VH-VL binders against q9m8y4. Designs and how they scored, part 3

Target 1, 142 residues: q9m8y4
Amino acid sequence: MATKSTGGTEKTKSIEVKKKLINVLIVDDDPLNRRLHEMIIKTIGGISQTAKNGEEAVILHRDGEASFDLILMDKEMPERDGVSTTKKLREMKVTSMIVGVTSVADQEEERKAFMEAGLNHCLEKPLTKAKIFPLISHLFDA

## First folded at step 2 (VH-VL)

Design b12 (framework fv_concizumab)
Fold by ESMFold2-Fast, scan of step 2:
Structure b12 (fold): chain C 142 residues (1-142), chain A 125 residues (1-125), chain B 112 residues (1-112)
Amino acid sequence: as target 1 above (142 residues)
Amino acid sequence: EVQLVESGGGLVKPGGSLRLSCAASGFTFSDYAMSWVRQTPEKRLEWVATISSGGSYTYFPDSVQGRFTISRDNAKNSLYLQMNSLRAEDTAVYYCARDTIEVYYGSGSYTFDYWGQGTTVTVSS
Amino acid sequence: DIVMTQTPLSLSVTPGQPASISCKSSQSLLYSDGKTYLNWYLQKPGQSPQLLIYKVSNRDSGVPDRFSGSGSGTDFTLKISRVEAEDVGVYYCMQGTHWPYTFGGGTKVEIK
């Protein structure tokens, strides 16, 4: 949840002609991939913020100020990869849904290591609305 | 008619804090996302913050992330921007703007259709 | 961040003559839904910005038909077929396709 108000946080049912805004962090070292993922998130009714590497994603959560409904985590990043980043975020008590996005999702050992770091789901690149929406549709009110 | 009225601007020293308010009227406030957009002394427009219609989701550019907080009180038709650790480059006129990101019809999706009159923030030693 | 470049920086126009403003983005503004979220705002002297055109070519309510927007991809144009005194101000393009939202530097339109 991104925001706490006095008296607690609440979720409001969306009306027919407007979409509920969900907050997504996109972590990917490739600027073009970040833009593509932003477009997909915007299409499904989300708003997004980006981090260009795993260290930036960790820093965003350091003070407990950042809160997201969903984190899209690239696996293949230099220095701190997606596996290491996911593990660190979970150690910091980040409870967001984390969905990994990787070109090696078909490789059993690679996917297993990523999932065991704390992923909720692991998807093969390229990311599409069809792949992601069923996993996060529960974040929208009927 | 739609009206947005900002207040809370002023002169503050670097490292200081200010809280801006925006009073909305003439529309169902709880149906719209709301944003803050600032205009620098050089007249450049910069998006500063967005908050969802229900207040649960907020978004900021890197330049203010961690320093600014956006919030709203739908019962009072009010929007707020808490600005901490202010810097000289935060000097600007701050506008409250209605954001159609959650609207599918008309000018809907990703535009500011109404702006307030602005409130001036000056960060100077 | 998407860089929005406006040309010219300023325009001095004789009343009744046409004016044209260019806006270029560093990346395509075509969204996956087939729409292009490129808007134009006008700021008259001493006033707040006001919406003029949304999604490339749609005039906001009450905007005269002498204003027209066009373009695709990375290149966009705002045209005023016959500039009038009330059209004086600074025109800004803005993109909503990519986060964060970004604005052009503005084009000042004044009367000769």
Scores: ipSAE 0.000, ipTM 0.493, lowest interface PAE 19.3, mean pLDDT 82

Design b13 (framework fv_brolucizumab)
Fold by ESMFold2-Fast, scan of step 2:
Structure b13 (fold): chain C 142 residues (1-142), chain A 124 residues (1-124), chain B 110 residues (1-110)
Amino acid sequence: as target 1 above (142 residues)
Amino acid sequence: EVQLVESGGGLVQPGGSLRLSCTASGFTVSSSYYMTWVRQAPGKGLEWVGFIYSGGSTYYATWAKGRFTISRDNSKNTLYLQMNSLRAEDTAVYYCARDYTVTYGSETYYFDIWGQGTLVTVSS
Amino acid sequence: EIVMTQSPSTLSASVGDRVIITCQASQSISSWLAWYQQKPGKAPKLLIYKASSLESGVPSRFSGSGSGAEFTLTISSLQPDDFATYYCQQYDSYSGSPWTFGQGTKLTVL
C-alpha cells in the first residue's frame, strides 16, 4: 500500500500542543561520557547540550545567559574541575539544579567539598537512568 | 552487617493516619542510597509506594500522591512513611528497602536490602 | 504506567526439574528488569538485576534472559530451597511511575 503525502493544507490551531521538555547541560571532558549522558537524558524525555570542560560551561552561561533545568557536572576535569566550575556558576547566580557525577562520591571529604561548592546532589559514576530520574522526576510534573 | 528494621504498624480505622519508621544500621540513609517503601497486601503481590534520595527528592506511586509522605531524620538514621486518609485497600505489610549503591559498572533501582516488614491493618 | 505480567501464575515442579518463568512488559523496558524470590513470611530477596546479572551469593542455577518486552527466569535444576514466589520488577525511568512489579509466580511441589 502507498503512503499519503506529508504536504497538507490542514488548518493550524492558534495554540500548539507543547510537551514540557527538561533542558540539561552535560559537562564532562570525556566525549564517550557526554554521548552516554546525552542518550540517558534523551531516553527520559529531556533535551541536552554539552560542554567539554568547566570553562566552556562558564562561558556558555556568560555569553548566552543560558538557563537549564539541570546541569550534570563531572568532578574530575583538567584545567577547571567540577568543584571549581560549580562554585563559579553559583557565583554567577546560576540557580539550575546541579548534580555532580564522580568516582569518589563515597569518599566523605571529596563529596562534602563538591556539595559545599553548590551541588544539589552528588552521584557515583557511572550515571544511569535509575540514578538520575528520581532526582529530576519532579521537573516533568504538569 | 547492614540491616533495615521497620516499626510503627498496627490497627487503624478508615480515614485515620499512621507513621511507619525504618531504622538503618551499618550504613547511613543520607548517603547516595535510595530508600524505598514497598507494600504487600495479604496474599497479593508487591506494590511500590515511593522513595526518597539522599538529597531529599521524593517520588510516589500515583495512588499514593497526596496521602503518603516519605521523609528522613539523618540524626537518627531513620526513614519514615506518613500515611493519611487510610483505606481498607491500604492493609498490607510495608517493607523498607535500599536501592543498590553503585560502584563503577553497577546500578540502582533494584532492592538489595529489605527490612522484615511491619503490618498495617485498616479496619473498622 | 508499565504493566508487568508473569506466566504462569502458579507452577508445580519436582526437585531436579528445569523451571522457566516468563515476564512481559506492556512496553519496551530495554534491560531494566530485576527478579526477586520471596518465601512465606519473609521479605523478598534479589536474585537477578539488569535482566541477566546474577546477584552475589545467588546460586548459579538461576539465570535471567531477555530484553525489550519479554524476559525469562530459568532455574536449571530445581532444589528444595527454591519453592517460593518469584517476582519481576521493571525499573525503566521514563514510565511516570518509575518501577512496577509483576503479579508473582508461585512455585510449588508437584
Scores: ipSAE 0.006, ipTM 0.482, lowest interface PAE 15.0, mean pLDDT 80

Design b15 (framework fv_miptenalimab)
Fold by ESMFold2-Fast, scan of step 2:
Structure b15 (fold): chain C 142 residues (1-142), chain A 126 residues (1-126), chain B 107 residues (1-107)
Amino acid sequence: as target 1 above (142 residues)
Amino acid sequence: QVTLVESGGGVVQPGRSLRLSCAFSGFSLSTSGVGVGWIRQAPGKGLEWVAHIYWDDDKRYNPALKSRFTISRDNSKNTLYLQMNSLRAEDTAVYFCARTRYEYVTGSKTYYMDVWGQGTTVTVSS
Amino acid sequence: DIQMTQSPSFLSASVGDRVSITCKASQDISNYVAWYQQKPGKAPKLLIYAASTLQSGVPDRFSGSGSGTDFTLTISSLQPEDFATYYCQQYDSYPLTFGQGTKLEIK
């Protein structure tokens, strides 16, 4: 059996009882960004799992056991970048909402390439609750 | 029980080619999350990763070797191959095949080698 | 490429000793390090993965610790069969890389 995160607090448990609990995969090569994104997801009532790079994100989906409501995808990563990772996940029939988080979201060519890879939305770093919550609030509804 | 057995080593002249085989049992390369690769060790030296192939046919190579070495598999025979071209004296080593397992866990990689074969010796000399 | 540097390269010890071998990564690899034992003429054997998780069947005198860039393999009470060469390996990113090895010899 694949090991699954059991992450949850009394707060998370309360949210799970009252509303749909969302599962989020955070893909970012920077440990500080992963920590920040985890905290943001926790504050909005979701639970998160992390991947240090695009290859990890792809591997999590290969056996079809990984399932997420949302994937937060960094663009600039060594080995396999966010554009390549998003394309591969879409080729693998992953239908999760994928939101790109990048420092180059304001650059038209970079943003367009990332979006065309299969993103639902593209946000500029730093990620904040105010930026992400409006895009994903519907995931908490039945 | 999982076993891997390498074969095909021997003495070969510089510039020639050689193909190594690794016959495995107790698992299938068709199983999601499984990979098999080659690791080599020159006499008196440390371990050097050569290449890996995964269940979905993704192939990864040591950048120093990818122009001369090709990894492949035959799932019907449960056999892994390493095609080595343009061999050099520096390729003299024991070549091990080993299994890696991708177990889908919370943010975790599993690219370590859990089961190894006995190795086959390649000597590149005139 | 991520470089793995082991120290010491050679270690002399006696049966019953506590010995430690260290491994330093050139960049943060979280806990993605494995340790292998290799006896002369034999294939390497996995001892530890994820920095501190003991492989099934490995004696509990072996332990691993560390995260980020600095990792340690400890043998709490050295046995005669533990005299071997030990390698660390990072699996955070490709290419997969090993330390240069630590040869543990009888004193």
Scores: ipSAE 0.000, ipTM 0.515, lowest interface PAE 16.8, mean pLDDT 84

Design b16 (framework fv_acimtamig)
Fold by ESMFold2-Fast, scan of step 2:
Structure b16 (fold): chain C 142 residues (1-142), chain A 125 residues (1-125), chain B 106 residues (1-106)
Amino acid sequence: as target 1 above (142 residues)
Amino acid sequence: QVQLVQSGAEVKKPGESLKVSCKASGYTFTSYYMHWVRQAPGQGLEWMGIINPSGGSTSYAQKFQGRVTMTRDTSTSTVYMELSSLRSEDTAVYYCATDYVEYTFGDTTYYFDYWGQGTLVTVSS
Amino acid sequence: SYVLTQPSSVSVAPGQTATISCGGHNIGSKSVHWYQQRPGQSPVLVIYDDSDRPSGIPERFSGSNSGNTATLTISGTQAMDEADYYCQVWDSSTAVFGGGTKLTVL
């Protein structure tokens, strides 16, 4: 093999724009949903941590030791549901963007109760990149 | 098999910058995060930051904000870590590490399955 | 900032059980991972998600995590187990490591 010469054509240097990597808490009692949501978050440029129920989500935030840019909150969970969990997190002064994910988002009363608990947005399952990215794209701006 | 191969040892003076490379093979480069962790001589492990090779987005430990930059080149499956304004306290072995392999399903947190061999950086006058 | 506390050193006789603790506030609600580092070598993952072993790690390595303490247990400790051991969690947006424990097999 011969050494190839370099030169003759000037290439424009690619300027890599620094993008913020957002951190996301995924709260859902279904392990398949947690995995699918993790994959969506990873694809759009975030990093995720999961909680398998509302109580774990609350515990993570005690004494302000955890902070996230985004929380994805399932509504239908045993023990402490998403409405109760969202209320508790807001009482604890968690200011993260909270997006609810539920199968009953098209039901006015259910959606209203969830939103009034402190949600920023409420989305209908199944969660997709197309549904969530427009709501959170601003979080990637440094 | 998964391998992470890092660039060779560096000797730097205070105020200079270093740039360490980490070339990945044996898995889908863009499907897994890459982390940088350093270790000063005789000391413990210290996390520096993370890069998503798919989009190039990064997050750094607060201690290194403003001095560290992580980038990647998808055509060569290589991640770079650049640290500027070097001080003697930056003398350390610098490691790249991937957070898990493709067959690991149901992970709820980040851990480091595979590590590069490390790059010793000595900062002295 | 989240902090993990490990004893600086632990000594055991060959064949005895070594236990290495990792203390953290409410660590039982987090997933704990453990790394072994021999002198001059890169860290090796020995336990992930509190108690799972990667392929190739002997079954004498086990882990547990509850309350404020996670524990790495090495049964039938061998001379080859001499190393530094680090616990690690992911806390919000960062990986947090314990200070490391030097295991000596005498």
Scores: ipSAE 0.006, ipTM 0.617, lowest interface PAE 8.8, mean pLDDT 84

Design b4 (framework fv_acimtamig)
Fold by ESMFold2-Fast, scan of step 2:
Structure b4 (fold): chain C 142 residues (1-142), chain A 127 residues (1-127), chain B 106 residues (1-106)
Amino acid sequence: as target 1 above (142 residues)
Amino acid sequence: QVQLVQSGAEVKKPGESLKVSCKASGYTFTSYYMHWVRQAPGQGLEWMGIINPSGGSTSYAQKFQGRVTMTRDTSTSTVYMELSSLRSEDTAVYYCARGGYEIYVDSSGTYTYFDYWGQGTLVTVSS
Amino acid sequence: SYVLTQPSSVSVAPGQTATISCGGHNIGSKSVHWYQQRPGQSPVLVIYDDSDRPSGIPERFSGSNSGNTATLTISGTQAMDEADYYCQVWDSSTAVFGGGTKLTVL
C-alpha cells in the first residue's frame, strides 16, 4: 500500500515561564495602527493603553498620574506631532523608553529631529514584532 | 450595515487607463485597510494591493508595480484604484475588499483576511 | 513564488460531507482563510485563521491546517453551498490565492 504523506512540521507551542509584564502606551492618531500595535504588545505579553493623539499622551502624564515602561510614539499626528509630544514628555521628566514610529525614518533631517526630541529609537512604519522586540526584550526580563 | 459600493462597468481600449471607485459606509472608514483584488473571466482571484485610508500609504503586488495607483478621499469615504497602460489580459472583475479587524503582523508587514467585499466592477479591454 | 494547489472540482451528495483541500509548502505554519463565491456574486469569507468562523456563517463550515495541507470541511452539504471555494495565505507581504475548487451538490 503506497501512501504519500506530505507532512510538514506541526506548529509547536512552547511553554514559557511568565516574565515581567510591561506597561506600554501607544500614541497614534490612526485607530488601525493603535490596534496593530496593541496586538504586537499582546503577543509579546505586555499590557497596553492607548492615546489617540499627542495632547492626550501629555495629559495622561500630568502630575505623575501615568507610568509606562515603553511609549510607542507616532511622528505624524495633527495638532501636536510626535516630535513635539516627545519633547514635552521629556520636559515633564518622563523617563520611559520612547520608540518613535514614522513613515519618514529614511529622511535624515526628519529622523534627526525626532531623535533629538528625546527618542531612544526610531523605527520605520509599519511596526512589526521583529523590528520592536530586539529593542525592548530586556524590559520583559524578571 | 457595512457596505462597499463600486462604480459601474467600463469598456476600455488597450493603452487607456482605468479608475474604479469604492465607497464605504457603515463603519469608521479610517479604521480598516482596503484591498483591491481582481478576477479574470473564468479564473481565480488575484491580489493587487492595499491602501491605508488613514494617511494614504499603499503597497502593491509586484506584478502591478508601476501601473497601479491607489488613493482615497476621506471626506467621501471612497477609495480609488487606477490601472494604466491597459492590455486585453486586464479584462476582469475588480473588487475592493476590507481588511478584517484582527490584523496579523510579521517582519514583512501586515496581513489580514478580507471580511467584506464590494459588488465588483467589470472592466472589458478590447480593441 | 508561493503556490497554493486546490482540486478543480469536488462533487458531493446532498446531506453528505464535502472536503476541499489546499496544498502548500509548510502551509501549517501559515494562517489560511477561505472564501465562497457563488456564480455572479462577490466572494464571502467563510473561515479565517485556519478554523475560525465569521458571524453569520453556519456551524457546518469548519477548517483545519497542518503540515502541507489545509482543509475546508462542509458537513450536511446543501444545494445552496454550490460555489467556487478559494483558500488564501500571505507570503512575503503578498496575498496568495489557490486556483479555486468548484463544489457541485447533486
Scores: ipSAE 0.005, ipTM 0.538, lowest interface PAE 12.7, mean pLDDT 82

Design b5 (framework fv_acimtamig)
Fold by ESMFold2-Fast, scan of step 2:
Structure b5 (fold): chain C 142 residues (1-142), chain A 126 residues (1-126), chain B 106 residues (1-106)
Amino acid sequence: as target 1 above (142 residues)
Amino acid sequence: QVQLVQSGAEVKKPGESLKVSCKASGYTFTSYYMHWVRQAPGQGLEWMGIINPSGGSTSYAQKFQGRVTMTRDTSTSTVYMELSSLRSEDTAVYYCARTYEVYFSGDTYEYGMDVWGQGTLVTVSS
Amino acid sequence: SYVLTQPSSVSVAPGQTATISCGGHNIGSYSVHWYQQRPGQSPVLVIYRDSNRPSGIPERFSGSNSGNTATLTISGTQAMDEADYYCQVWDSSTYVFGGGTKLTVL
C-alpha cells in the first residue's frame, strides 16, 4: 500500500489511438486536492483548469464563455459550497457532467442533497482513476 | 490560513482518562486525515493513530489499542483523542497533525503531515 | 512492525553539508517524509514523498530515497538548522517514525 509504482506500459505508435481531449474544471478550496485531481485528470488524458471556490466556478461560466466536458465538484467549501454551486450552475443552464467528490458521500442525507442539486455522480474521497474513469470514459468518444 | 488549535495543558493522576481536542480551520476539514502523535520528555515522536474525519473510521497503533479512542465533530471541525487508564509513562506532549493521501494507479500517494497543532502537555503523576 | 534507524546525532561546521540517514529494509519502495523539530516547537514538514519541498522550506533542504537508505541533505548548513530531524513512512496500517537525529552546527 505504501509501495510506490515505478512501472509503466510501453505502447507502439501504431496501436495508439488518439482520443478526444476532455476539458475538466476542478473546483476545490484545498490547493493540494486541486493539484492531485489535476494529476489524475492528466493521467487519463484530460486537460484541466481549476477554481479555488464555488464563486470562481460560477464566474467562469458567466456569459457562456467557459465550457467544460466535466466538472469535479467538492462539497465542503466556504461561502458557496458544492451543493449551492452545482444548483447555481444548473440554473445558469450549464449542461456539463458534474461529478461530486466529497468525504461525506457515504452519508445518505448529504449525498441526497448533493445529487438533488444537479450532480450526475457522487464519489467518495479519495479520488482515484479507478473510481472516475468508468463514469467519464464515454467523454473521450468522438 | 490553515490552522490546528489544541486544548490546554492537563495534569492527571494514574488511572484517570485524558481527552484532548484539536480544532481545524482554513481548509475542508473532511478532506484530510488527522493523526495523533505524542512525544515523551526528551524522547522521539510516537504515532498513536489516525482518524478519517469524513466517515469517522480510525486506525490505532498496536501499543494504544484498547486505551485510545479518536472521534470528530464535523459541525465544529474538531478532532478528539481520548486516552484511558493513564500511567506516568503517558506524560508527553500530544500533537494533532493533518495529512493527505490518495489512491492512484494501484498505489497510495502520501503527502506527509504538513500542519501540526501547537501540542498539549499532559503530566501524569501521583 | 517496520523499523526506521537514524543516527542519534550528527555534527557539522557552519556552511558545510549535513546528511542525515534513515535506514529501513527496502525503504526505497516507500514514500519518506522528513520533519524538523526545534526545542519547544511543533514538528515542521521539510521534505515529503522522498524529495519534494513544501512551500516556505529553503532550497538548501533536499531528500533522496533508494534501496535501504533515505537521506536528508542540508547544504550550506546554518545555526538555525539546529534541530531534531525525524524520518517517517507509512507501512500497511501503521505510521512509523525514526528515532530522530540531533543536528548540531558548531
Scores: ipSAE 0.000, ipTM 0.497, lowest interface PAE 19.4, mean pLDDT 83

Design b6 (framework fv_acimtamig)
Fold by ESMFold2-Fast, scan of step 2:
Structure b6 (fold): chain C 142 residues (1-142), chain A 121 residues (1-121), chain B 106 residues (1-106)
Amino acid sequence: as target 1 above (142 residues)
Amino acid sequence: QVQLVQSGAEVKKPGESLKVSCKASGYTFTSYYMHWVRQAPGQGLEWMGIINPSGGSTSYAQKFQGRVTMTRDTSTSTVYMELSSLRSEDTAVYYCARETTVVTPYYFDYWGQGTLVTVSS
Amino acid sequence: SYVLTQPSSVSVAPGQTATISCGGHNIGSKSVHWYQQRPGQSPVLVIYDDSDRPSGIPERFSGSNSGNTATLTISGTQAMDEADYYCQVWDSSTAVFGGGTKLTVL
């Protein structure tokens, strides 16, 4: 067909049972947390990139063609926290699934403010495969 | 010291075109986006558009699409806003305003002094 | 198109607390910025990202943003605070300003 639209991809036949690789951005000011979250994402079959703070996450999306399936967003970061970072990303039309990670997920006002910023889900630290995989398993579907 | 210095007041007739300049100093000109905002007498602030001084790319408010053009000259650290087919409703103070940073986008930390444009017959 | 609603005027006595509201659909999901404009002057940024103050802005100025309403609060208001105040968000590809609130300190 003489179209540049995505209409042809709907006709793709799957011969093998395969999952899509997902691209994940990990935003956390603690290098140990970034490393641990990278390991969790690798274990579930994702590919990760890290940002050391909210500012770096914003710059990635502002100045480039950055596109992720999932963003893991730490709440407690200096200068620009996870709430402020999530709002900025949504203002920039970032439509990625954003999952917040915080030690205060059990505190109603803190959780509500984080969710209201544009989160899809909010999880309590520590992050584990068991906590995250059920929320994002659908992202592996082609 | 950051400064944005705009060109002087203008008196125009309906149908004419306007070109306002905004000369930046005290910072790296190409590192910050510049916006244009106008204010009619006794009214509020109205956003007109944005220019990236580095690449020259622009985006305009739908209301001004087709009448406004924004340009820059990196050798003089100056941005320009040209508005054509002037109407009496275009009487306003026109401001250039610097976007805070790439890191904290979409709000304005420094404003020019404003350029009063009066459109009357 | 996105619309921000502000009261046209607010009056307070010196030393009292002024509150200026900025209403918008799901505005709590957006970052709100506030500008002060004194007569004959350019706007000045007084609050950014809902609640942060630029250097040089008195601690009497604070902000909040949740649900459908953002609020600028000025405690211990002084005569020098008389001005028009504008809220602002970024929506899609455009900056949207509220209609402005005239603060009178009598």
Scores: ipSAE 0.006, ipTM 0.635, lowest interface PAE 11.0, mean pLDDT 87

Design b8 (framework fv_concizumab)
Fold by ESMFold2-Fast, scan of step 2:
Structure b8 (fold): chain C 142 residues (1-142), chain A 122 residues (1-122), chain B 112 residues (1-112)
Amino acid sequence: as target 1 above (142 residues)
Amino acid sequence: EVQLVESGGGLVKPGGSLRLSCAASGFTFSSYAMSWVRQTPEKRLEWVATISSSGSYIYFPDSVQGRFTISRDNAKNSLYLQMNSLRAEDTAVYYCARGVEMATIYEYFDYWGQGTTVTVSS
Amino acid sequence: DIVMTQTPLSLSVTPGQPASISCKSSQSLLHSDGKTYLNWYLQKPGQSPQLLIYEVSNRFSGVPDRFSGSGSGTDFTLKISRVEAEDVGVYYCMQGTHWPYTFGGGTKVEIK
């Protein structure tokens, strides 16, 4: 079965749900980045929910109301950055796969700090399907 | 080298069915969205269907909705188009094409197969 | 659906002379992400379409620099600075900004 949405200024998409869906949380303070990452996840075959900042991501997990297979974590966010957010989620015992996205992934010290906060992988901006899919393809396997 | 080879075209009567196949090689098939694009006898190009890399998301125009289905088998590096309730206006050369995402959105086709001809006539 | 209009329908060009093809869309192709997804394909006689230009002005790998794309909004141009024999074929513009994807009607380029 295919479903589609309508919108005057937005693209129409059709979705068929027959395979295992992965649930993805997209954490990014930029609304355009959230939309673009939603599109890449949809193309890969996942479903997504967004958080506008690190604090929202933490709140979603506080009461155990949210669970995800994958969290896409932007590093550079105001108030609580991606490093601080990842560390907090791990302290809360969130076991989701967390993939960081940052412009400084090639800077060893910055990358190391992000990884040590609890990241499973760290990718350099821009995020693309080619970069992310090999890291998460196993999540579609039963 | 990226290669796409279509098969399954032929002559069919209106209301009939055909299944097209596309064999892919030279790239990681499971990492790319795949599409079917057809070319009419008048040489017009028409997008027919797109399937995401996982197979979970399918995109197609209203003109073929309910009649065509697209599917893929990543273990066999193969793409399929099941065409039902065929009409004279479905007569075309059908191309298998690889989809490319510009940053995070699927927006164009970079490699095309050789095409397979479908003729619908009584 | 977005209508893509190409002009002229055909061009007969003396070798070494320039050629210009116009593509107009019924709505703006500027996407909300700030990009414009207007692409150009060439179909040589007896061959499948091949990508020439993507996102208005980017040459695909192996495409000679005599090909250039330009434009914005609803008006786009493909220019060949000097037409060679191997450039003969039908040129198509295509938009990827709005669903469904749509193509122009094609412009045939021939040598005089």
Scores: ipSAE 0.000, ipTM 0.490, lowest interface PAE 17.4, mean pLDDT 82

Design b9 (framework fv_miptenalimab)
Fold by ESMFold2-Fast, scan of step 2:
Structure b9 (fold): chain C 142 residues (1-142), chain A 125 residues (1-125), chain B 107 residues (1-107)
Amino acid sequence: as target 1 above (142 residues)
Amino acid sequence: QVTLVESGGGVVQPGRSLRLSCAFSGFSLSTSGMGVGWIRQAPGKGLEWVAHIYWDDDKRYNPALKSRFTISRDNSKNTLYLQMNSLRAEDTAVYFCARTEVYTFGSDTYVFDYWGQGTTVTVSS
Amino acid sequence: DIQMTQSPSFLSASVGDRVSITCKASQGISSYVAWYQQKPGKAPKLLIYAASTLQSGVPDRFSGSGSGTDFTLTISSLQPEDFATYYCQQLNSYPYTFGQGTKLEIK
């Protein structure tokens, strides 16, 4: 009955509740984009690991040892693109929330193909705190 | 506090090689998110990006120049280099050194925020 | 490669005028656009980044707008020190590319 409780008491108690630490995999072939996304994730309270291409992301999961709450997936990568990488991770039974980041999110066919590969969300570049936080804020709740 | 100073330019004949240097201070290329690179400008013409090197030693080149130019660095000397081989008349330009950094205080992005004054390379026969 | 095309290539204006320079990308580049000012014999100076964010120390008469493929740099009231060449740059994809430049001359 949160809606009937006093707002001040609830607000104070929610601040005192420990939040879950979110583990994020950042997959992008551009070092500056990896660093930018890493800084964004750190700013919103997560921790991150990076993969410089789709194949590295796949290799990280091959033994079932890697587990992430969120994967940020660039679409436009050489060799194995984000669509192919997402599809492969889903075939490997990776259940992480996968958010695609692409400059062609406004192109219907491109966006649809990316989503159908197994994305939970598809975002237009540039990635910003304002774009990502509403999609993943629930992951910080214990 | 952040300074970049280019050197090594001069007049060279076609087919020769030349090495440019950029001495930088006020930051370390070992810092995550840092990069430094080269941009050139032919007389009376616009800007052309040449090559970039990042803190993790990732190197990116203009495809038109990749076969003839090599970017490298020496972190112990805070110096960036551009090795230019098989020089042509169309390589005549002022060569600028510039830093890139990831910004998260105004907008979440990356920028070419500090530039040197340039060093002039003239390729003539 | 992504081609950046500026309009106009040359612009004559008077002190106090409002001027705009446009930049068009051959492909979508979101907001990965920077604008530079270059004076004769000097290095370019960053004015605007992320299409619309003003660099620290740059006068607020400068502003940027746009997203996707169409971008504009506006100077709301020209000052004598603003007569220079202006360049746009895309940072979305390698190789990084610049517009051909717009030379702003005093009328």
Scores: ipSAE 0.161, ipTM 0.718, lowest interface PAE 4.4, mean pLDDT 86

